# Miniprotein binders against q96jn8r1131to1294: the designs that were tried, part 152

Target 1, 164 residues: q96jn8r1131to1294
Amino acid sequence: TLEFLENHGKNILLSNGNRTATRVASYNQGIVVINQPLVPQLLVQVRIDFLNRQWTSSLVLGVITCAPERLNFPASACALKRAAWLLRGRGVFHNGLKICEKFGPNLDTCPEGTILGLRLDSSGGLHLHVNGVDQGVAVPDVPQPCHALVDLYGQCEQVTIVNP
Below, E stands for the ipSAE of ESMFold2; O stands for the ipSAE of OpenDDE; V2 stands for 0.75 times the mean of E and O plus 0.25 times the DockQ between their complexes.

## First folded at step 12 (miniprotein)

Design a73 (at its last look DockQ between E and O 0.48; V2 from the best seeds 0.00; counts 0 for: pae E 5.6 > 1.5)
Fold by OpenDDE base, look of step 13:
Structure a73 (fold): chain B 164 residues (1-164), chain A 83 residues (1-83)
Amino acid sequence: as target 1 above (164 residues)
Amino acid sequence: SKEEELFKRAEELAKRALKLLEKGDYWRAAYLYLLAAELALEAGNPELAFEYARKAIELAKKSGNEYILKWAEDLLEKIKEEL
């Protein structure tokens, strides 16, 4: 069963069998990690449940290859400088460095109800899915094992893991 | 050994980069060559790293990806110090 790990950002409260994450304070400290590592062809999806329009930025989505149970989470995923591949806005980042500026839809403008998914292909390429549609390879190579990460940042105050 | 594993990984990435290049996917190919260069350097093969880095630079330019270009150029300078 897919669920968020108990090791999470300070402003996160888990509910619904740890399948729902809610950021209950401020605009940051909202990183969560999904328990099961991504394996090839496994589609992991989260739904944006609630957006607070007070902010301009929204959630960050990606993967990490370090042990998530022992990770000391920074205030935002953007501060991860090691073993991290992230999607923010339309950008793709590796260890905090941008490697692509325009990929897929803008995560900052995804409305409530949007279902975002991550999937590894057989070659280790990381795919982004939006409402069930494969947007293509965001990162052509990600080491395994890796775990899906969601940063409930800015507008994004609640997400829920959903089945494909 | 650790170096042998790094070397094999680098070659694998370069091979995949070539496949992407054949499809016209320049920036992703550039990225893989960049990673291959880093691994080759770590494996103690600066000559191979140099070749991969140069390829990354070339493909980054073709793709117009300034970020990978800068990264690859910085890496190239580092590699030159090891030659």
Scores: ipSAE 0.765, ipTM 0.895, lowest interface PAE 0.6, mean pLDDT 95
Fold by ESMFold2-Fast, scan of step 12:
Structure a73 (fold): chain B 164 residues (1-164), chain A 83 residues (1-83)
Amino acid sequence: as target 1 above (164 residues)
Amino acid sequence: SKEEELFKRAEELAKRALKLLEKGDYWRAAYLYLLAAELALEAGNPELAFEYARKAIELAKKSGNEYILKWAEDLLEKIKEEL
């Protein structure tokens, strides 16, 4: 079963059998990683449970290719300049470098109840799914093994893993 | 060897870029060519890296993707230092 790893940002509290992540302080230190590698045919989905509108930016999601079990996570996923492919707002980032200005819906405006999904296709392309709708290929090639990452940044204070 | 593995991976990425190009997906094709160029450079083949980076510049311009274009131009300058 899919769970969040017990190694996570220091402001995270895991509950619901490690399937719910809550950021209990501030706006950062909220990185969580799924316990299994993101392999082709696996759709990893999280639901936005709670948004705190005092902040302007919201969650970041994507993949990392470093081993996450003992990683010392930075304060925000956007500080990762190596081995990270991230979606933030409408942007797509390769190791901290923006590679696409406007992809999919704006993640900073997704409401509570939105289900966000990550999937690798058979060619290793990373897809974003929003409420069951495939947004297309965000990153054409992700090295493997890779691990799905969610950064409960800013507005997003709680997410829960949901099955398809 | 490590060098042979890098070369094979670069070739795979370039082939996939060609398939994207057939579909008119210019900026993603450019992205794959950039990955191929980096691997070719790491494998010790700056001539091949130069060819891939030039392709990436062409396709980035066609797509209007300023970010991929900047990356491709920066990589091309780095490759030129090895030629």
Scores: ipSAE 0.796, ipTM 0.901, lowest interface PAE 0.8, mean pLDDT 92
Fold by ESMFold2, look of step 13:
Structure a73 (fold): chain B 164 residues (1-164), chain A 83 residues (1-83)
Amino acid sequence: as target 1 above (164 residues)
Amino acid sequence: SKEEELFKRAEELAKRALKLLEKGDYWRAAYLYLLAAELALEAGNPELAFEYARKAIELAKKSGNEYILKWAEDLLEKIKEEL
């Protein structure tokens, strides 16, 4: 089954059979990674469970192509300088640099209950889903194998893996 | 055989890049041309890799995407070493 990996950010507590991740301190150190690589038929979905609006920014979604079990994660996903493709706010980032200004909805404004999904298409394109609706191709080709990641950053304090 | 597979993959990426270019999606087209150039180089076809890398540079400039432009320029210099 889909679970968050035991290797995760320092401020994360896993629960619910490792399907729920909670950031229990501060605003960062909240990176989690899904235990199975993305393949074209796999839709990885998480629900935003709890937000704290004291911060302006919210969660980051994306993929990494490094083997995730032994990685040392930085304080935030946007500090990943290799092998990372990320969605933050409305931007698309690769290895810490913004490569697209506007894609999909603004993740910083997604409310509690929003279900966010990631999948690859048959061409290796990375798709974002929001509440079951495909937002299109964020990145037209991502190397495989890659793993979905979530950074419970700022506002985002808890997410849960949900089935499609 | 592996080189033939890489070459076929590079051509597929270039075809997809052209479709994105026709829609005005310059940075994603440049991104795919870069991937195609890397595969063409790995396939032992530095002339094709050069063609794709030059196209990627052109499109990266049009998109204003400095990250992709730097990547494309570095790749072009690498390809020149094998021409």
Scores: ipSAE 0.125, ipTM 0.559, lowest interface PAE 5.6, mean pLDDT 89
ESMFold2 (binder alone), look of step 13: mean pLDDT 89; pTM 0.885

Design a74 (at its last look DockQ between E and O 0.63; V2 from the best seeds 0.00; counts 0 for: pae E 4.6 > 1.5)
Fold by OpenDDE base, look of step 13:
Order: C-alpha cells, then structure tokens, then sequence
Structure a74 (fold): chain B 164 residues (1-164), chain A 83 residues (1-83)
C-alpha cells in the first residue's frame, strides 16, 4: 500500500491512513516522501486537494535516492543539494541546479483536482503524468532505488495519494 | 571493483546518450554525457571524463540549454584539475 512516510516536514499532518498530507502552517516545511520506492512501470500519483491562492508558487514533485527514513528535511525541496531530481514550475532540477527551463506543464498553475504522477521506464527514465497522460521523460536517468517526493509548498496545502 | 562499476555505468550512459542524439534530443543526451563524465571522473579516469564533458558542452549548446551548459563547463573545469 502506498502511503507517506512518518518522517516528513515539520508542518505536515498525515491523515487518511497516511495517504493524505496537509500542510497546516506557513508556506514551507511541507516535504513528504512515499514509502515504496519507484520501480519500473509503477505509476505513483497524487491529487492536489487544496490550494491557497495567497502564494504564487506551488508543489514540487520529484524523487530522491537517499534513505528517506533518515532524511533531515530542509524547509523546501529546492534546498536538497544531493540525490534529488525535482520538477518545479516547468523546470527540471538536479541537486538544486536547474537543468531544464521548460519541460512540461507548469506545476505552479495546476488547479485543484489535478492528478500528478511519476513513473520510471525500463531504462530508468522518469516520466511525469498529468491527469493520466504521460507528459514524457523529465529525466532520462535516475538511480534506483528512488522514492517519490512531494513538497507541499506555497499554494499547495493538501495532497492525497490516489490509485491509477 | 567500485571503479570498474562506475566506468561500466559511464559507458552505458554514453551509449544511451548516442541513442537520444539520434532522435535529436540534445539536452537529454547532454545530461547523460554529463552524468557519464561525473562517473568517469569518480572512477579515476579524468581523460574519459574530459571527453564526455566536452560532448555534453557541445550538445548543451546545440539544445540552447544554458543551464546544462553551465553545469558541463563547471564540471570540465574540475576535470581539468585532475588531468
């Protein structure tokens, strides 16, 4: 069963069998990690449940290859400087460095109800899915094992893991 | 050995980069060459790292990806220190 790990950002409260994450304070400290590592062809999806329009930025989505149970989470995923591949806005980041300016849809403008997914292909390529549609390869190679990471940042105050 | 594994993975990434290049996907090819360069360097083969990094720079330019270009150029400078 897919669920968020108990090791999470300070402003996160888990509910619904740890399948729902809610950021209950401020605009940051909202990183969560999904318990099961990504394996080829496994589609992991989260739904944006609630957006607070007070902010301009929104959630960050990606993967980490370090042990998530022992990770000391920074205030935001953008501060991860190792073992991290992130999608923010339309950009792709590796260890805090932007490697692509425009990849897919702008995550900052995804409305409530949007379902975002991550999937590894057989070559280790990381795919982004939006509402069930494969947007293509965001990163052509990600080491395994890796775990899906969601940063409930800015506007994004609640997400829920959903089945494909 | 650890170095042998790194070297082997570097070559694999470079091979995959070529496949992407055949499809005209320059920035992703550049990314793979960049990773290959880093692995080659870690494996103790700065000469090979240099070749991969140069290829990454070339492809970054072709893709117009300034971020990848900067990354590759920074890595190239590190590699030069090991030559």
Amino acid sequence: as target 1 above (164 residues)
Amino acid sequence: SKEEELFKRAEELAKRALKLLEKGDYWRAAYLYLLAAELALEAGNPELAFEYARKAIELAKKSGNEYMLKWAEDLLEKIKEEL
Scores: ipSAE 0.655, ipTM 0.853, lowest interface PAE 0.7, mean pLDDT 94
Fold by ESMFold2, look of step 13:
Structure a74 (fold): chain B 164 residues (1-164), chain A 83 residues (1-83)
Amino acid sequence: as target 1 above (164 residues)
Amino acid sequence: SKEEELFKRAEELAKRALKLLEKGDYWRAAYLYLLAAELALEAGNPELAFEYARKAIELAKKSGNEYMLKWAEDLLEKIKEEL
């Protein structure tokens, strides 16, 4: 089954059989990674459980191609300068640089209860799902193997892995 | 036959890039051409890699994507060293 890896950001507490991640301090150090790589038939979904609207920015969602078990995570996913493709706000970022200004909805405005999903298509394209609705191809080909990650940044204080 | 597999994948990416270009998706087409160029270079075919990188530069310019253009230009310089 899908779980968050034990290797995670310093401010994360895992619970619910490692299916729930909570950021218990500050606004960062909240990176978590899903325990198995994406494959075309796998839809990884997380539900936003708790938000603190004191902050203006919210979670980041994406993939990394480095082996995640021994990776040293930075304080924020946006500081990943290698082997990373990230969705933040409405932007798509590759290795710290914005490659697309507008894709899908603004993640900074997603309310509690929103279910966000990532999957690869048969061509290696990375898709975002929002509440079960495919938003299309964010990145047309991502090297494999890759793992889904979530950065519980700013507003986002808790997410839970949910089944499709 | 590692080179044969890399070459085959580079051609597949280039064909997909062309389909995206036909639909007007310039930055994603440029992205796939850049991947194809890297694979062609790894396969020992710098002439094909050069062709793909130049197509990526053209499409990155058309899309106005500064990151893609920088990536494409850097790759072209790397390929020139192996021509």
Scores: ipSAE 0.196, ipTM 0.623, lowest interface PAE 4.6, mean pLDDT 89
Fold by ESMFold2-Fast, scan of step 12:
Structure a74 (fold): chain B 164 residues (1-164), chain A 83 residues (1-83)
Amino acid sequence: as target 1 above (164 residues)
Amino acid sequence: SKEEELFKRAEELAKRALKLLEKGDYWRAAYLYLLAAELALEAGNPELAFEYARKAIELAKKSGNEYMLKWAEDLLEKIKEEL
């Protein structure tokens, strides 16, 4: 069963059997990681449950290749400059370097109820899924093992893992 | 050996980059050539790394990605020091 790891950003509270993550303070310190490696064909999905429009930017999604169980998370996922492949706004980032400026929908404008998914294809390409629709290959090659990461940044204060 | 595994991985990435290039997918092809160049250099083959990095520069320019272009240019300078 997919769950968020108990090691997470300090502003996170886990509930619903570790399937719901809530950021209870500020706009940052909201990184959570899925408890299983993202293996090819596994679709990991989260639903945006609550947005606080006091903030302008929102949720970041991606993968990390470092071991997450004892990782000391930075304040935001964008501070990860190694072993991190992230989707933020419309950008795709390889270790902090923008490799694509306009991919998929703008994550800063996705409404409550949006279901966002990550999946590796058989060639190691990372796909973004939005409300069940495959947006294509965001990162052509991700090293394995890797782990799905969600940063409840800015507007996004709550997400819940959703089964396919 | 580790070097042989890195070399094989570099060739695999470059082969996949070529397939993307044949489909007109310039930015993804650039990305894979960048990874292939890094691995070829790490494998001790700067001549191959040079060819992949040059290809990455060409494709980063075609895709208009200035960040991958700088990555490729910086990598090419590093590769030149090993030639």
Scores: ipSAE 0.783, ipTM 0.901, lowest interface PAE 0.9, mean pLDDT 92
ESMFold2 (binder alone), look of step 13: mean pLDDT 89; pTM 0.890

Design a75
Fold by ESMFold2-Fast, scan of step 12:
Structure a75 (fold): chain B 164 residues (1-164), chain A 83 residues (1-83)
Amino acid sequence: as target 1 above (164 residues)
Amino acid sequence: SKEEELFKRAEELAKRALKLLEKGDYWRAAYLYLLAAELALEAGNPELAFEYARKAIELAKKSGNEYYLKWAEDLLEKIKEEL
């Protein structure tokens, strides 16, 4: 079954059988990673449970291709300088640099209850799903193995893994 | 052989890049050409790697993608050392 890894950002508390991640302090140090590699056909989904409007920007999600079990996470996912493909706001980021201005909806404005999904197609293309709707290919040919990552940054203080 | 596997993978990436280019998807095509160039170089074919890297430069410029442009330019210099 899908769970968040025990190796996570220092402000994270895992609960609900490691299926719920809560950021308990500040606005950063909130990176979590799914326990299994993102293989083609696997749809990994998280629901936004709680937003704190004290902060401006919100969650980031995407994939990393380095092994996550012993990774020393930076304060923010966008500080990852290698092997990271991330969706933040409306942008697509590769190794912390913006490579696409507008892809999918603005993640900074998704309300509580939104379900966000990541999936690889048969050609290694990374797809974003929002409330069940495929937004298309964000990044072609992501190297494998890769791992789904969520950064509970800013407004987003809690997410829960949900089944399709 | 490993070289043959890398070569075939590079050609498949370049073929997919061409399809993206035909749809006007310049930055994604640039990315696939970058991957194809790296694999062609690793496979021991710097001539093919050079061609793919030149395509990546052109498409990165068209898309205004400075990160991929820098990567492609740096890769082209490495490829020149093997020619």
Scores: ipSAE 0.624, ipTM 0.834, lowest interface PAE 1.4, mean pLDDT 91

Design a76
Fold by ESMFold2-Fast, scan of step 12:
Structure a76 (fold): chain B 164 residues (1-164), chain A 83 residues (1-83)
Amino acid sequence: as target 1 above (164 residues)
Amino acid sequence: SKEEELFKRAEELAKRALKLLEKGDYWRAAYLYLLAAELALEAGNPELAFEYARKAIELAKKSGNEYLLEWAEDLLEKIKEEL
């Protein structure tokens, strides 16, 4: 069964059998990682449960290619550098660089109840799914093994893993 | 061997980049050529790495992606050191 790892950002509290992640303080220190590698065709989905609109930016989704079990997580996912391939706002990021300006919907404006999914295709392309709709290939050929991550940044204070 | 695995992977990436080109997906094709170039260089084939990096530069320019262009140009300088 899919769960969030016990190793997570300092402001995270896990509940609901480690399937719900809540950021209980501030706006950062909210990185969580799925407990299993993202293998081809596995669809990992999270639902946005709660948004605090005092902040302007929101969650970041992506994959990390380093072993997450004992990693000392930075304050935000963008600090992970070469280890991370990230979707933030409207952009796709790697190694601190914006490699695609406009992909999919603006993650800073997705409402509560939105279901966001990550999946690798058979060629290793990373797909974003929004409310069941495949947005296409965000990043072709992500290095493997990799793990799905969610950074509960800014507005997004709670997400829950949901089954396909 | 490790080098044979890297070479096979580089060729696979370049082949998939060509399929993206047929669909007009220039920036994703550039990205795959960049990965192919890195693997070809690691496999000990700087000549092949050079060809892939040049293709990535061309496609990054066509897609208007300045970040991929900078990556490709930086990689090309590293490749030239091995030629």
Scores: ipSAE 0.037, ipTM 0.467, lowest interface PAE 6.7, mean pLDDT 86

Design a77
Fold by ESMFold2-Fast, scan of step 12:
Structure a77 (fold): chain B 164 residues (1-164), chain A 83 residues (1-83)
Amino acid sequence: as target 1 above (164 residues)
Amino acid sequence: SKEEELFKRAEELAKRALKLLEKGDYWRAAYLYLLAAELALEAGNPELAFEYARKAIELAKKSGNEYLLDWAEDLLEKIKEEL
């Protein structure tokens, strides 16, 4: 059911029935999107499989409100601007603006084996889950429809979709 | 002229970057080469800007700094438009 879309960043290779995404080159062009809209009650989870400590930053995750199947992906999710709400490092970002300076754990320091989840509540609030623990509302009102996005940036070279 | 002043500042930054590189300080050296490249480009010397930006990419890769790499790659594309 849940798979990464075949339309993805240029450095991505999909495997395991499109449930595993590997960034095979560089540090960027690693955006992947879940094949179904993120609707309320749906918990989308990915596990960090492999980190390359050569780089200082790690994965970015969040949602986009544009149609992903025909999107020309930029080199990094931060370039999506108004279309994206992103969790990066210690912050929450939208349209080049840091809208929250400290939320949840630092994503740049999550180890291999960490399971990260995204879920919308009934009010359209975007929640981050870390190893099954709800971190709270990162963004209080996300426009819908939206799609879950993972940017395998920097250290994070592989993730796999996992079921609850 | 303003171009001569920018050129002089670019060369001073590149000299400082070289000293940092000799000490193995790749991250700070890359940062200074990027500033030098921007000033060289503004001074109307895209050939020199290209040399500095290329050096910055090499050093940013050695330091593992993705933000400096993103900056250097973006700057390289702007430099290529003027070559």
Scores: ipSAE 0.000, ipTM 0.238, lowest interface PAE 12.6, mean pLDDT 87

Design a78
Fold by ESMFold2-Fast, scan of step 12:
Structure a78 (fold): chain B 164 residues (1-164), chain A 83 residues (1-83)
Amino acid sequence: as target 1 above (164 residues)
Amino acid sequence: SKEEELFKRAEELAKRALKLLEKGDYWRAAYLYLLAAELALEAGNPELAFEYARKAIELAKKSGNEYLLLWAEDLLEKIKEEL
């Protein structure tokens, strides 16, 4: 059973058996991590439940290769300059360095109800899925073990883990 | 050894980069060559790192990816210092 880890950003409240994450304050301190490593073929999906559109930026998705259970999370996933591969807006980032300008849909414009997924293929390529549709390989090679991360940043104040 | 493991990993990444190149996927191939070059350099093989970084520059230019190009050019400078 997939759940969010109880180690999370300061502004997160977990509910629904640790399957729903709500950012209850501010615009940041909203990082959550899935409780199991992202192994090849495992599809981890979250649904966007609530957007506060006074903010311009929205959630960030990706993976980290450091152990998440005792990690002191920064205010924003974008502050992770090592061991992090992130999708933000239209960009793909390797340890803070943009490696692709435009990939998939703009995450800052995905509406409530959107289901976003992360999956590793057999070669270690990281795929983004949007409403069940594979967007392709965002990052060609992610070191393992790695863990799926969601940063409830800006607009995105609530997500829920959903099954495929 | 750690060095041997890094070398084999670099070689595997380069082989995967070549397959992407054959499919016309230039920027992803450039990315894998960059990872291969970093691992080859870490493994103590700057000659191999040089070959991979040069290939990454070529493919980053073909894909118009300025970010990967800057990474590859910076890495190539570091590799030359070890030659």
Scores: ipSAE 0.727, ipTM 0.876, lowest interface PAE 1.1, mean pLDDT 91

Design a79
Fold by ESMFold2-Fast, scan of step 12:
Structure a79 (fold): chain B 164 residues (1-164), chain A 83 residues (1-83)
Amino acid sequence: as target 1 above (164 residues)
Amino acid sequence: SKEEELFKRAEELAKRALKLLEKGDYWRAAYLYLLAAELALEAGNPELAFEYARKAIELAKKSGNEYLLKYAEDLLEKIKEEL
């Protein structure tokens, strides 16, 4: 079964069998990682449970290729300059470098109840799914093994892993 | 060898880039050629790296992707130092 790893950002509290992540302080230090590698065709989904609109930007999601079990997470995922492929706002980033300016919906404006998914296709392309709809290939090639990451940044204070 | 494995990975990425190009997917093809150029350079083949980097520049321009264009141009300058 899919769970968030016990190693996470310092402002995170895990509950619901490690399937719900809540950021309990500030706007940052909210990185969580899925316990199993993102293998081809595995769809990992999270639901946005709670948004605090005192902040302007929202969650970031993507993958990392470093071992997450003992990783010292930075304050935000955008500080990851190595081994990271991230979707933030409308942008796609590889190791801190923007590779696409406008992909899919704006993650900063997704409402509560939105279900966001990550899936790796057989060619190593990373797909974003929004409410069950495949948005296409966000990153054409992701090295394996890789792990799905969610940064509960800014507005997004709670997410829950949901099954397809 | 390390160089042999890097070369094989570069060729695989370039082949996938060509398939994307056939679909008219210019910016994703540019990204894969950029990765292929980096691996070819690491494998000790700056001539092949130069070819892939120039292709990445062409496709980044076609897609209007200023970010990939800058990265490909920066990589091309590094490749020139090895030619």
Scores: ipSAE 0.634, ipTM 0.846, lowest interface PAE 1.4, mean pLDDT 91

Design a80
Fold by ESMFold2-Fast, scan of step 12:
Structure a80 (fold): chain B 164 residues (1-164), chain A 83 residues (1-83)
Amino acid sequence: as target 1 above (164 residues)
Amino acid sequence: SKEEELFKRAEELAKRALKLLEKGDYWRAAYLYLLAAELALEAGNPELAFEYARKAIELAKKSGNEYLLKFAEDLLEKIKEEL
């Protein structure tokens, strides 16, 4: 059973058996990590439950290759300059460097109810799934082990893990 | 040794980049050559790193990816210092 780790950003409250993450303050300090490594064949999915549109940017998701159980999370996933591959807005980022300008839909405009998924293929490529549709390879090579990360930034104040 | 492991990993990334190139996937191939160049440099093989970085520059240009192009050009300057 997939859950969010008890170690998370300071503004996060976990509920629903650690399957729902709510950011209860501000616009940042909202990083959560899935409790199991993202291994090939595992599809990790979250549903956007609530968007606060007074903020401009929204949810970031991706993977980290550092051990997350005792990690001191930064205020924003974008501050991770090592061991992080992130999808933000329209871009794909490796350790803070943009490697692709336009991949998949714009995450800043995905509505409530959108289901976003991460999956590794057998070659180590990271795939984004949107509402069950594989968007393709966002990152061609992710080192193992890696862990799925969601940053409830800006507009995105709540997500829930959902099964395929 | 660690250098042998880095070298092997660089070669694996370069082989995967070549497969992507054969499919016409230029920016993803550029990214993998870029990673291969970094690992080859760390493994103590700046001549191999130079070749991978040159391929990354070529493919970043073909894909119109200005970000990977800048990354590869910056890496090439570092590699030149070790040649």
Scores: ipSAE 0.711, ipTM 0.862, lowest interface PAE 1.1, mean pLDDT 91

Design a81
Fold by ESMFold2-Fast, scan of step 12:
Structure a81 (fold): chain B 164 residues (1-164), chain A 83 residues (1-83)
Amino acid sequence: as target 1 above (164 residues)
Amino acid sequence: SKEEELFKRAEELAKRALKLLEKGDYWRAAYLYLLAAELALEAGNPELAFEYARKAIELAKKSGNEYLLKLAEDLLEKIKEEL
């Protein structure tokens, strides 16, 4: 069963059997990680439940290859300089370095109700899914094992894990 | 040994990059060549790293990816220090 790990950013509150994550303060300290590795063919999906338009940037998602159960998370996912592949806005980032300027839709403008998914293909390519539609390969090679990460940054104050 | 594993992975990434290049997927091929160059350098083979980094530069230019171009150029300068 897919759940968010109990090790998370300090501003997160988990509910709904650890399937809903709410950021209860500020705009940062909102990183959550899925409890099991993102293995090929597994589609991990989260729904955007609540957006606070007070902030300009929004949700970041991607994968990390370090052990998340004991990790001391930084204030934002983009501060991860090792073992992290992230999608932010329209950019793709590897260890804090931009590798693609425009990929998929702009995550800063996805409305409430949007379902965002991450999946590995058989070659280790990371795919983004938006409302069930595969956007293609965002990162051609991600080392395994890896774990799906969501950073409830800025506008995005609540997400819920949803089944395909 | 770790060097043998790094070398093997670098060659695997380069082979996959070549397949992407055959499909006209230039920026993803550039990314894989960049990773292959990093691993080849870490494996102690700066000559092979140089060839992969040059290929990454070529494909980053071809795809118009300024970010991968800068990363590949920076890596090539580092590789030159080891030659």
Scores: ipSAE 0.545, ipTM 0.804, lowest interface PAE 1.8, mean pLDDT 90

Design a82
Fold by ESMFold2-Fast, scan of step 12:
Structure a82 (fold): chain B 164 residues (1-164), chain A 83 residues (1-83)
Amino acid sequence: as target 1 above (164 residues)
Amino acid sequence: SKEEELFKRAEELAKRALKLLEKGDYWRAAYLYLLAAELALEAGNPELAFEYARKAIELAKKSGNEYLLKEAEDLLEKIKEEL
């Protein structure tokens, strides 16, 4: 069973058997990581439960290749300077370098109820799934092992892991 | 050694970039060549880094990816300092 790790950003509260993450303060310090490595064919999905429209930007999701169990998380995923591949807005980023300007839907405008998924294909390509629809390869050749990450940034204050 | 591992990883990325080219996937191939060039330079092989950076520039231009183009051009200037 997939769960969020007990090691997470300072503003996160886990509930529902560690399958729901809620950011209880501010707009940042909201990084959570899935408790198992993202192995090929595993589809990890989260549902957007609550958006606070006071804030401008929204959640970021992606993968990291560093060990997450004792990692000191920065205020935002975008501050990760080591081995991070992130989807933010419509952009795809590798350690702050924008490698693609317009990929998939704009994550800053996905409504409550949207289900976002991450999956590695057999060639190591990272796929984004939106409401069950494969958006294609966001990042080719992600090193393994890697771990799925969600940053409950800005508008996104709650997500829940959902099974396929 | 660390340099041998970096060199081998660079070659692996370049090989995967070539596979993407067979599919006509120019911007993803450009990205992998960019990474290969960075690793080749770190491994102490500026000649190989130069070849990979040239490929990244060519493919970034073909795909219209301005961000990868700028990064590859900046890397090529850095590589030239080591030649």
Scores: ipSAE 0.398, ipTM 0.738, lowest interface PAE 2.4, mean pLDDT 89

